# VH-VL binders against GCN5-related N-acetyltransferase 10, chloroplastic (GNAT10): the designs that were tried, part 2

Target 1, 215 residues: GCN5-related N-acetyltransferase 10, chloroplastic (GNAT10), of Arabidopsis thaliana (Mouse-ear cress) (q9c7g6)
Amino acid sequence: CASTESLTSLTQNNAAEIELKYLVSQHGWDVRRLNRDDEDEIRRVSLVQAEAFHIPLALFDDFFFMFFQAEVLSALLYKLKNSPPDRYACLVAEQTSETETLSSSSVVGVVDVTAQTESSVLRYFPGVEEYLYVSGLAVSKSQRRKKMASTLLKACDVLCYLWGFKLLALRAYEDDAAARNLYSNAGYSVVETDPLWTSTWIGRKRRVLMSKRFS

## First folded at step 5 (VH-VL; framework fv_trastuzumab)

Design c19 (from t03 with heavy chain Y50W)
Fold by ESMFold2-Fast, scan of step 5:
Structure c19 (fold): chain C 215 residues (1-215), chain A 119 residues (1-119), chain B 107 residues (1-107)
Amino acid sequence: as target 1 above (215 residues)
Amino acid sequence: EVQLVESGGGLVQPGGSLRLSCAASGFTFSDYYIHWVRQAPGKGLEWVAWISSSGSYTYYADSVKGRFTISADTSKNTAYLQMNSLRAEDTAVYYCAREWELPDAFDIWGQGTLVTVSS
Amino acid sequence: DIQMTQSPSSLSASVGDRVTITCRASQSISSYLAWYQQKPGKAPKLLIYAASSLQSGVPSRFSGSRSGTDFTLTISSLQPEDFATYYCQQSYSTPYTFGQGTKVEIK
């Protein structure tokens, strides 16, 4: 993992205290783990991700958005309750403040990191038993050009280091140049691209599997 | 047309002060970080400072910290570099540049303004 | 701070030659590297971003590559207008740092 920033907390043996400290502070953004005890923050995270990944519908869009957000919230709560603290994290980004206090209302970016063992990824890495999968990267529309996404990805590097994993993996749409440039700039390289025929199906887009390795 | 224009350079004595301006046209500051980069005569490029697109966050090179202050007036689309306690080593052409999150590079630079610190 | 070391400091080449300039980071910077061209009396111009992506409007004879912490700028067929000083720059961590520059002189 590439970051040494905010690593003074790693000298402590208190895992709960470490979880609430900032993993990365760069470019005016602080990234930390979601506060599991803050219901408002959990709801805010669900809203940010739902807004980023919801596909608008011509009819009844408000109803379907509400339903989609409820599903995102339910999945988040399930992961928070049922995942060991070193195998799943929801990371949040907030603006650096004059005071170093946690604020649920200032969360404007989110990313999930999950330990996985899927054969669709491991087949490309002989000798690797598990990896961290990066997903759900979402930033509010008003903040997208303020280096928040790259700082969230650096925080994923820090977790990789802290948890002792050697591989980070993610998927992006092949035609999403902005996302692919973001991930390439963060050190990810293309491993595999979906077959050309996947684009013949209505509503289906080709994806690329990208990875980042650590010694 | 996208452009950055610096002004405010000149000759000052050691210990003196100067304020540089960087005026943006053809785009708004809210999408970009603004940086100051300097180049001493016959030497390479040296990063000096940046200010966030919101104007709320700033960072400085150790060589200028405590002496230089970067600021921005988003209503005027203008960034400033207040330089105090100037030294001979601060003699350089000062460029302002904008940085885009994707590609994380300086895609637009100003023409530069010369600062000479000499008696 | 992350140190960026360029080599060579200067080189002379003929029109049509393949030119390579290297840049080494003192630590991992992923692909957060850009290359700039600076002509005498002018501001730098962005050539390559994200280690290997060509900036719009830049001739295709320019290319960038990465191998670990080593980065290379290649000019496949040098032209008279390529007389300039070239700089690498990392944006992985603040403070941002530049290489010391490579001056390319056309014979």
Scores: ipSAE 0.008, ipTM 0.563, lowest interface PAE 9.0, mean pLDDT 82

Design c20 (from t03 with heavy chain Y59S)
Fold by ESMFold2-Fast, scan of step 5:
Structure c20 (fold): chain C 215 residues (1-215), chain A 119 residues (1-119), chain B 107 residues (1-107)
Amino acid sequence: as target 1 above (215 residues)
Amino acid sequence: EVQLVESGGGLVQPGGSLRLSCAASGFTFSDYYIHWVRQAPGKGLEWVAYISSSGSYTSYADSVKGRFTISADTSKNTAYLQMNSLRAEDTAVYYCAREWELPDAFDIWGQGTLVTVSS
Amino acid sequence: DIQMTQSPSSLSASVGDRVTITCRASQSISSYLAWYQQKPGKAPKLLIYAASSLQSGVPSRFSGSRSGTDFTLTISSLQPEDFATYYCQQSYSTPYTFGQGTKVEIK
């Protein structure tokens, strides 16, 4: 139908424009999509995530950090190259330019949003065919406690609305109270917790699956 | 122990200026966003302005934008609201409140200071 | 701007009653909603944050819940000290906005 095709074209044009526009601007933070044509920004994002998620080793830590960052960068480049613009986004946070005073870097926070259809998640949501998975949320240590993480999560809400998804999902460690409180405050609720035997028999830290629904 | 105390309220003529102070004690000021919320006699609560925990970002309600300026002196653990070009409609009790970053809520409020704008 | 609409504007209740106050947001605010209690001549007091989390020191008879853009504050068994005005407030985006208030008065 012609009306359907016209609406689709307008939606695609708007989505492309959003790739370089701010999704959320509040509390001194601007959140937008990563500029995939900016190699410096891509490397900066990989550094922010690598620093947030690297587990230091007593021996050869500098070597392993460089290797870990290279892996993060490779994964990001792969996703940027191979994902449709309405099924994957890397969101970046930077300080609002009008009020910037102490920032030494433009990008200081990041979060990934990926469309997924994993049965391990969908089994808890009868009637839902796909969801947006939130992962890799990282905030520069110098900017913690400045509402950046909540602003990044609000940008995920906006993206969920713009892309027409009804469900946001994420996983957090069961024993990470700070992360769980952040997600609960942002409207996420616990769906399932890993069984006790996950830590006892396998030795892996237990995680909780959390979700947020939209109409 | 943990408290906010407002001061500086009073009677002022339309077009006049007044500076309110919000003194914090018992906590680290720079860990919180500080807000001003006002309440006109017999009316509800109205958000006025805030200053970020870093002190570098401020935000204002449209009704006061261009007339009010919020600032903070972290060495004195005090926030200020400079009120210029005052109108009768600005008559209210002004509260300062701290907002935690997570959760986002005003957990500590000052006692309030009355600002009366009349000729 | 996000509008917060409370209902009812006032209600009369007796000690021991179950009281329910509703707050509706004009758009999705997730769980960025707090409830405050205000007594005449006093500053507001935080009761509930993140839509359903009870503030430390607040009696367990107070509870909050969310359904979409509708938020509810419930007092399971009203006490004499609970006669006050209650306000909801969103912190999802600036400007922060309050509901118009609900006065809970003695029957």
Scores: ipSAE 0.421, ipTM 0.760, lowest interface PAE 3.4, mean pLDDT 85

Design c23 (from t03 with light chain Y96W)
Fold by ESMFold2-Fast, scan of step 5:
Structure c23 (fold): chain C 215 residues (1-215), chain A 119 residues (1-119), chain B 107 residues (1-107)
Amino acid sequence: as target 1 above (215 residues)
Amino acid sequence: EVQLVESGGGLVQPGGSLRLSCAASGFTFSDYYIHWVRQAPGKGLEWVAYISSSGSYTYYADSVKGRFTISADTSKNTAYLQMNSLRAEDTAVYYCAREWELPDAFDIWGQGTLVTVSS
Amino acid sequence: DIQMTQSPSSLSASVGDRVTITCRASQSISSYLAWYQQKPGKAPKLLIYAASSLQSGVPSRFSGSRSGTDFTLTISSLQPEDFATYYCQQSYSTPWTFGQGTKVEIK
């Protein structure tokens, strides 16, 4: 590429065309934006995220899982309807195929990226007015350790560049060493850890704020 | 002990073939991507090929595409690089290396095996 | 392909010196850059991954930093065992590409 400014201008002017193509194709994985017109794909995404974040219950687990998945689906639909296309994206990962046909059944990984302006984050970044928040990273259990999380996180980097943001931020639980190592290994650095007293509140766990800069 | 050991290098005439082996020990082979990286005498490092952790996906440098084939035998914890139609410019020490799930870096390298293509 | 340009190609330094090696990517590679050390007759050894993360077992005198598409490897106080060739490598996009190498020689 000739220059980052010229490339940024080109990608912003052709955002719709670029967003119809894969953001990252690497390691046998293709990452693209969720097809909001495909109801089966939306349901598939909600299932992948619900399975990743579901805490099994001793009684009526199948019943409560169904309702948890419905809540995840409802939240996804709300974001898709109420977010500008350059301020929210749900990214999906599928195995590389020779065709351009989108398949809801082939989606095995998901991550959400949302533009935010929260003061709890921006207070650590003087001169930054907004950032992209990474959340809901979920990979089907059968597909873990196959570089899908790496490819999804690279796609977040691509969106940060395409949308002109200078900062990616996320939160991970302080006691989740696997998640913290994953994000650290993707270039995220710890900014701040929740105070120790946070863990004294029932149902609350300490989190760490992590970030990645693009300047 | 996590280890990668290459073998199969040697002297071969132009147009000949060699098969390199990369034997892994001390880790689950199918959790990692395996790469081949070569280094010509007195020169820098050049990436050659990889095979995915599932064994389903391979990618080759343009300089070797159509001549080299990477494969893996997970039951033997070994990756192979079949080199056909060898040229003088393929003369190099060939290293195999594993790539972590994340970070994307080569944390373990083999000792290397020398391939010399000469008459 | 993403081109990786290292500077300088070689340098001479004394034990105790602060050594800085730079690597420039031809396009944005985010933080997906690693640094390797190679001694004559040996395989490369990973020093730094994700631009600034120190590999386990690597001395703390080694550090990495990033500014845009510019990456720097710093050795804060050069030791005798640090005389080697250093390579940067991008893993952002296939094919993986390496810098041409920087040879750190005894003065």
Scores: ipSAE 0.365, ipTM 0.752, lowest interface PAE 3.8, mean pLDDT 84

Design h14 (from h02 with light chain S30R)
Fold by ESMFold2-Fast, scan of step 5:
Structure h14 (fold): chain C 215 residues (1-215), chain A 120 residues (1-120), chain B 107 residues (1-107)
Amino acid sequence: as target 1 above (215 residues)
Amino acid sequence: EVQLVESGGGLVQPGGSLRLSCAASGFTFSDYYIHWVRQAPGKGLEWVARIYSDSGYTRYADSVKGRFTISADTSKNTAYLQMNSLRAEDTAVYYCARELYGWGYAFDIWGQGTLVTVSS
Amino acid sequence: DIQMTQSPSSLSASVGDRVTITCRASQSIRSYLAWYQQKPGKAPKLLIYKASSLQSGVPSRFSGSRSGTDFTLTISSLQPEDFATYYCQQSYSTPYTFGQGTKVEIK
């Protein structure tokens, strides 16, 4: 009559959580957790995200880009220092190679995964107490058509399973067909679209909330 | 100044229960993972459980899953290990230990340990 | 689970000797390995973290190194206070696992 816990349950308990070498390896891409002991890798990740999400300006764009990158870096450092390793992860994608040496310069894709409990999401999922929120998906411009983004999203699925979460959620702009198609192909479904009046004269765009159930 | 102090160990019969406490002082408890590590008499170290009190998320070794529950009270800077359905093989000195987040994955501060003996 | 195998299980040495203890992981854990020293009746003390980083307050005669899945703890010139049991520990994934220990005793 000692504990007879199932093999499946035991497997979940001993899953790698803090820093796996690779969570997913497919389509020529390896996805792993960011090496937070590597200052250069942290800077590289902030650069990839800043380049992806920067809105160019006609004048003084170099100045504003540097300011924006500094903000992205500060936010990343804050999350790395203040988040438990099983409730936040920054995932990085690099090209498959046979070397075991980590290289900050090889990072060409990034995505953030954060445990959240926001009522704006949970109200659509009775019985769910928490979910993993996918954000900051960024791919280097030179690599956009190499299936890298789908591999990063697959790694989010792996973390969802390993950390014992049952729901992944994200938001995309309603008019961003490329992003919406990427997420739909990765198994996400639209939960709700922002009301039409959310598109105010101040230029705020409507978003869609999308979710994926653990399979 | 920085220390962890365990309490609550003792003699208990097989099938019984005990609750261990780990009181932290000199640092902010919620900024660190707190772990329980045990050592059977004359044996090596075995990891038991961990908690990050800010999120409340927990992990357990397979040998104790379903029987032990780790919890934390951030207002008291104290972690607890509730041990149910105790077995002879749970006999050990139980240490609590602090894990550095963001600076290296190692136990830099350990408590003195508290002995749990499971026997008739 | 990741198994950590230490070698030797015990060794006899004299003050001034160079002592090397090895630890092998059953799979890659990168550099997520720590070394601890434990004296009878006491809690373990952290010596080395991230395979080769010396903990503050630990004497420089202690050093750690990594080669693939093989890790070594070296004591360059053994002192009387160094007679103890040493443990390696991986923190790469849960459950965290320790080596079985190496007892360093007087020859």
Scores: ipSAE 0.007, ipTM 0.451, lowest interface PAE 13.8, mean pLDDT 82

Design h17 (from h02 with light chain S93D)
Fold by ESMFold2-Fast, scan of step 5:
Parts: structure tokens; C-alpha cells; sequence
Structure h17 (fold): chain C 215 residues (1-215), chain A 120 residues (1-120), chain B 107 residues (1-107)
């Protein structure tokens, strides 16, 4: 899990400079903020997330996938345009390279971090007024996923520290033991599950709220 | 062939320490959780600890938390269980077992077990 | 912690009998349950993972099923080599927990 010592060593310099440097570099993976001025990188990110979260359809799947990717792209562009730089970040993971040149084609993993104040989360944390919500964690199918996902989550810890937040939160499906184990190993703890009766409805799944706190 | 081999068991006095080893062969160590599971004589199975070697992520049963430390040396393809402040109730055969990381699979390969006896 | 309650603690059966062992979780564990066979003096052997998936090399007379938080291991036609203790185990959350075991004795 994230430790104060690890986060401190990464924040000795001006926090603004971190956007020009990697937030985390470990296990052969480098994680940094998305370059919002690189249209190819924005499109690459939307593709990685669309591929991870697309639900295939029996007919005309290619057509509907293109529409889903366009929707993901539009949502990303909206967030980048309308969010303060310390309230939203899209983090990208790329393989460690001998060259230090940033490249959109090397992006193979993505995660979103958004400042939120939703009562459905804050009700469990008296005294907390806002938290960072982790979502959209996606890794390209062409890569070994285990260490990259963990490195992306470590970068979320660094960002939480840099922005002065005390709480990270996320939701995972209760029946997704792989995702829950990944988050547990990254230091997240289960807070609550969706009501039991909700899982009995057609197409409904129980979700688990998980959180990670910093002093 | 895929194998896990335990070693390091023996007789130890209450309050003593012992280090168990689990040597892995025939597979990529970093693709799996490595677990320790124990079984007291004539009793059932009890999960003790797990490690994912690439990250060093560990989890422990409450009965051993603060006394036992699980670790791994990827260069030797070996996991360890350092047992401190041993008690009579820690007497058991200790097995190491593997589980595929991130998928919530079962323990598909087990070692032969090593006996730890804590007695005066 | 998630508690696994196994029934019965022991049973006696004849070769050719259908044997059913039940395991109940104290909370939902989805299908993250495994069944193991342990013979005297040996390490446990995986029979079934993900509640109903048969491990490679395990005879087809073994099967697993799930109903809510209730899980069953069935041996459709008991063989002499099936004399053993059987354990269920959840891998849904840490700490991983085992049932207390069911000893199957040949009459």
C-alpha cells in the first residue's frame, strides 16, 4: 500500500513540476498525467477505456463500439475542459523507455481521479467534506496487467497527497473478486455493499464501496 | 514439473522462533500468490498468510498478525515464513500453496508440508 | 471474517453410493469457493474451483453446485479411493477461511 515516506520523496519539488515528470516509475511502468494538448493521446485514452468497458452486442457491434468510443471521448474532453487542474486528472501508464520523449502511442493503461462530494460516500466519513474518486481503471489487452494496474493505483495515492485530499474512494462489483483483491492489496478497505435485495433484480449487480484514508 | 517444497520445520520451545522456506520450481513465481496454510494434528485447515512476490503485498490471519512475517526472494524463487513468539497452539503441519494472482482461483499446487512442534 | 460451516462432520457410505457434502457461507461469496480432498498423511488436492469448475485430472463423478450462500460437493458414485476428508474454502475475501471438514468413511 501507499506510505507517507514514498509520497514525501516524490513531492520534495514543486507540485506543478510533477506534470512534466512521472508521478510513479516502478515495475517497468511510468505513470503521468495525460497531455491535454496531444489530441492523439486523448484519442488513445478514449480507445483504451472504451475497449475495457464496452459491452458487445450481437449485431452491428463495430457500429455501436464506434459510438461508445465517441461518447467516452466526448466525456473525457468535457472533463478536461471544465475541471480545475487540482480537481480532475486522467492518469496514463506507459512502458519505461530509454527515450524520455512522451508518446501517445505508448499509452497502455488509464485511470481517472475526480474530486467528489456525493452524500452516498460522505455519509460513511463524518468530518470529511470531499474525496477523490477513482474510476475508469483500464489496461490494454496487449500488456501484462497486474503490475501496471497496481502502479496506476500508486499514482492515485501520490495525486491524493499532492492535492491535499485525505480520502480515496472507488466502487467495484461484489462478485469481481479479482478487482477487489487488487484494490485490497493497494490498501483499500470495504466500506459497504449495495442492499441485498438489489441483487435479485434482473441485470442488477451488487457493488462494494472501498476506501483508503490518509492522515 | 510444477512443484512447491517446504523446509525448516522442527521442534521449538514456546516463545522461540523458526523460519520456514517454500521453494518453487517449474513456473513463474511472480504470476501467483504464495500462501501458507497450517493444520494442527488431527484438526482442519487454517489459512495463515499470503504474499504476491512482485509487489511484496502481504495479508495475515489475525491469530498470527504481529508474530509471523511472510516474505519472498524472487531471485531464489522462494517464499519464507518467519515465525516469532511461538505458542503451543502454533503446532501444526505448515503447507505452502499457490493461487493465480488477481483471479480469485483456488490452491492448485500444494507442497508436501513441514511439521512445526512447539513444546517444552 | 467469513465463516464456512460444513455438514456433515462425518459420514459412512458404500461403494457406488451418491454422496453430498454441504458448505454454507456466513455471507455472500459469489462463486469463489473451492473443494479439496485430503487423504491421511498427504497434502490437500484441489477438486473444484469457482464453485462448479472441475480441476484438470479430477474424475467426472465429482461435481459442485451453488445456491445462494449454500454450496454442495457431490460424488455421484463413490469409489474406494474416495475415502478422505473433504474441505470447502472461500477465496472471496481475506482472511481465506475453510470449512471444518467432512470425513467420508467406507462402510
Amino acid sequence: as target 1 above (215 residues)
Amino acid sequence: EVQLVESGGGLVQPGGSLRLSCAASGFTFSDYYIHWVRQAPGKGLEWVARIYSDSGYTRYADSVKGRFTISADTSKNTAYLQMNSLRAEDTAVYYCARELYGWGYAFDIWGQGTLVTVSS
Amino acid sequence: DIQMTQSPSSLSASVGDRVTITCRASQSISSYLAWYQQKPGKAPKLLIYKASSLQSGVPSRFSGSRSGTDFTLTISSLQPEDFATYYCQQSYDTPYTFGQGTKVEIK
Scores: ipSAE 0.006, ipTM 0.476, lowest interface PAE 13.3, mean pLDDT 81

Design h18 (from h02 with light chain Y96W)
Fold by ESMFold2-Fast, scan of step 5:
Structure h18 (fold): chain C 215 residues (1-215), chain A 120 residues (1-120), chain B 107 residues (1-107)
Amino acid sequence: as target 1 above (215 residues)
Amino acid sequence: EVQLVESGGGLVQPGGSLRLSCAASGFTFSDYYIHWVRQAPGKGLEWVARIYSDSGYTRYADSVKGRFTISADTSKNTAYLQMNSLRAEDTAVYYCARELYGWGYAFDIWGQGTLVTVSS
Amino acid sequence: DIQMTQSPSSLSASVGDRVTITCRASQSISSYLAWYQQKPGKAPKLLIYKASSLQSGVPSRFSGSRSGTDFTLTISSLQPEDFATYYCQQSYSTPWTFGQGTKVEIK
């Protein structure tokens, strides 16, 4: 797993580069908090997530995609309005630019970090009262960009440290080897896997719970 | 007009208790973190506690943990700081402050402060 | 805890002077730093948040900058109402901590 030393090093590198708005700037990617005052950026984020997580339907798919995107946007707006600033963050990734910054069209990756107290997670961590849940990791291109995704996950590590949390948790599909390898390489370890019978239900896939601990 | 107004300060003996109130007006109380920050006479600022009333989430400085309890009543737009087992070192002006929504986590609105004196 | 050290602890200046106050963090805090002004007997007032963003209603003569773990508050042309104590504050890691303050006094 990532060490406190590694996290401190990332923060020092960002400071040395005189970054005033970014949590992490590595591998040609800049990661920062979503600008909640920028309506276009909020819409861009919802589009990136909707495209990544949309499950196509046989009939009227364009119609249902429109509604799914609207749901994603509505949920994002609700979270931004009703979540404490150190209990929820939407993180955005953009390619490092020499000339332009703070453009909603430059956002190519997204991840959500939410404080949670779910017993289904905490039962595996005696002494832990709260954790940060990582979800909605999405990229604008059809193929995952490993370095961009890993930089978003490093920014989640930074927030975990900044907010004083000791545990990061996430869920991935059991059969998604690429995602599981990405998370393992970022320091996450498998905690639990959904029961085998879960995959016998129509529309349901087995998931794995993964976690990352900090000192 | 956005305002925070503190009340409940006074003189109390060591080991005693006091309850401070912070009444908010002019904004949606539940959308913001509300903090308590104190300042001992002639000294600097010290963060004490915070609450986000919508979820009930709280955090405390180590110096007050176990002795102070922060709470909120959203129907009255009021935050409270229950102070137990008071010590001479707790003597200070106590400010209620609202955390700036969005980027930066700064205190954009402060109350006038209420003096708490812990003395024999 | 993150320690915030301000320099100088006090300074004397005249109206029209350029005043610079520095705040140093004991570790990297990115840009999670705010500056406050406090006059005797009154609550602090937010001047700068996120290291360099000017709070609405604050005169443009106030500015903030960052260089690594060093943060600077600059008053480009000191006015009579600017004589006060200034504090920096980090919100990078709990607990939130303030600098010890810099008192700006009339010469």
Scores: ipSAE 0.006, ipTM 0.461, lowest interface PAE 13.2, mean pLDDT 81

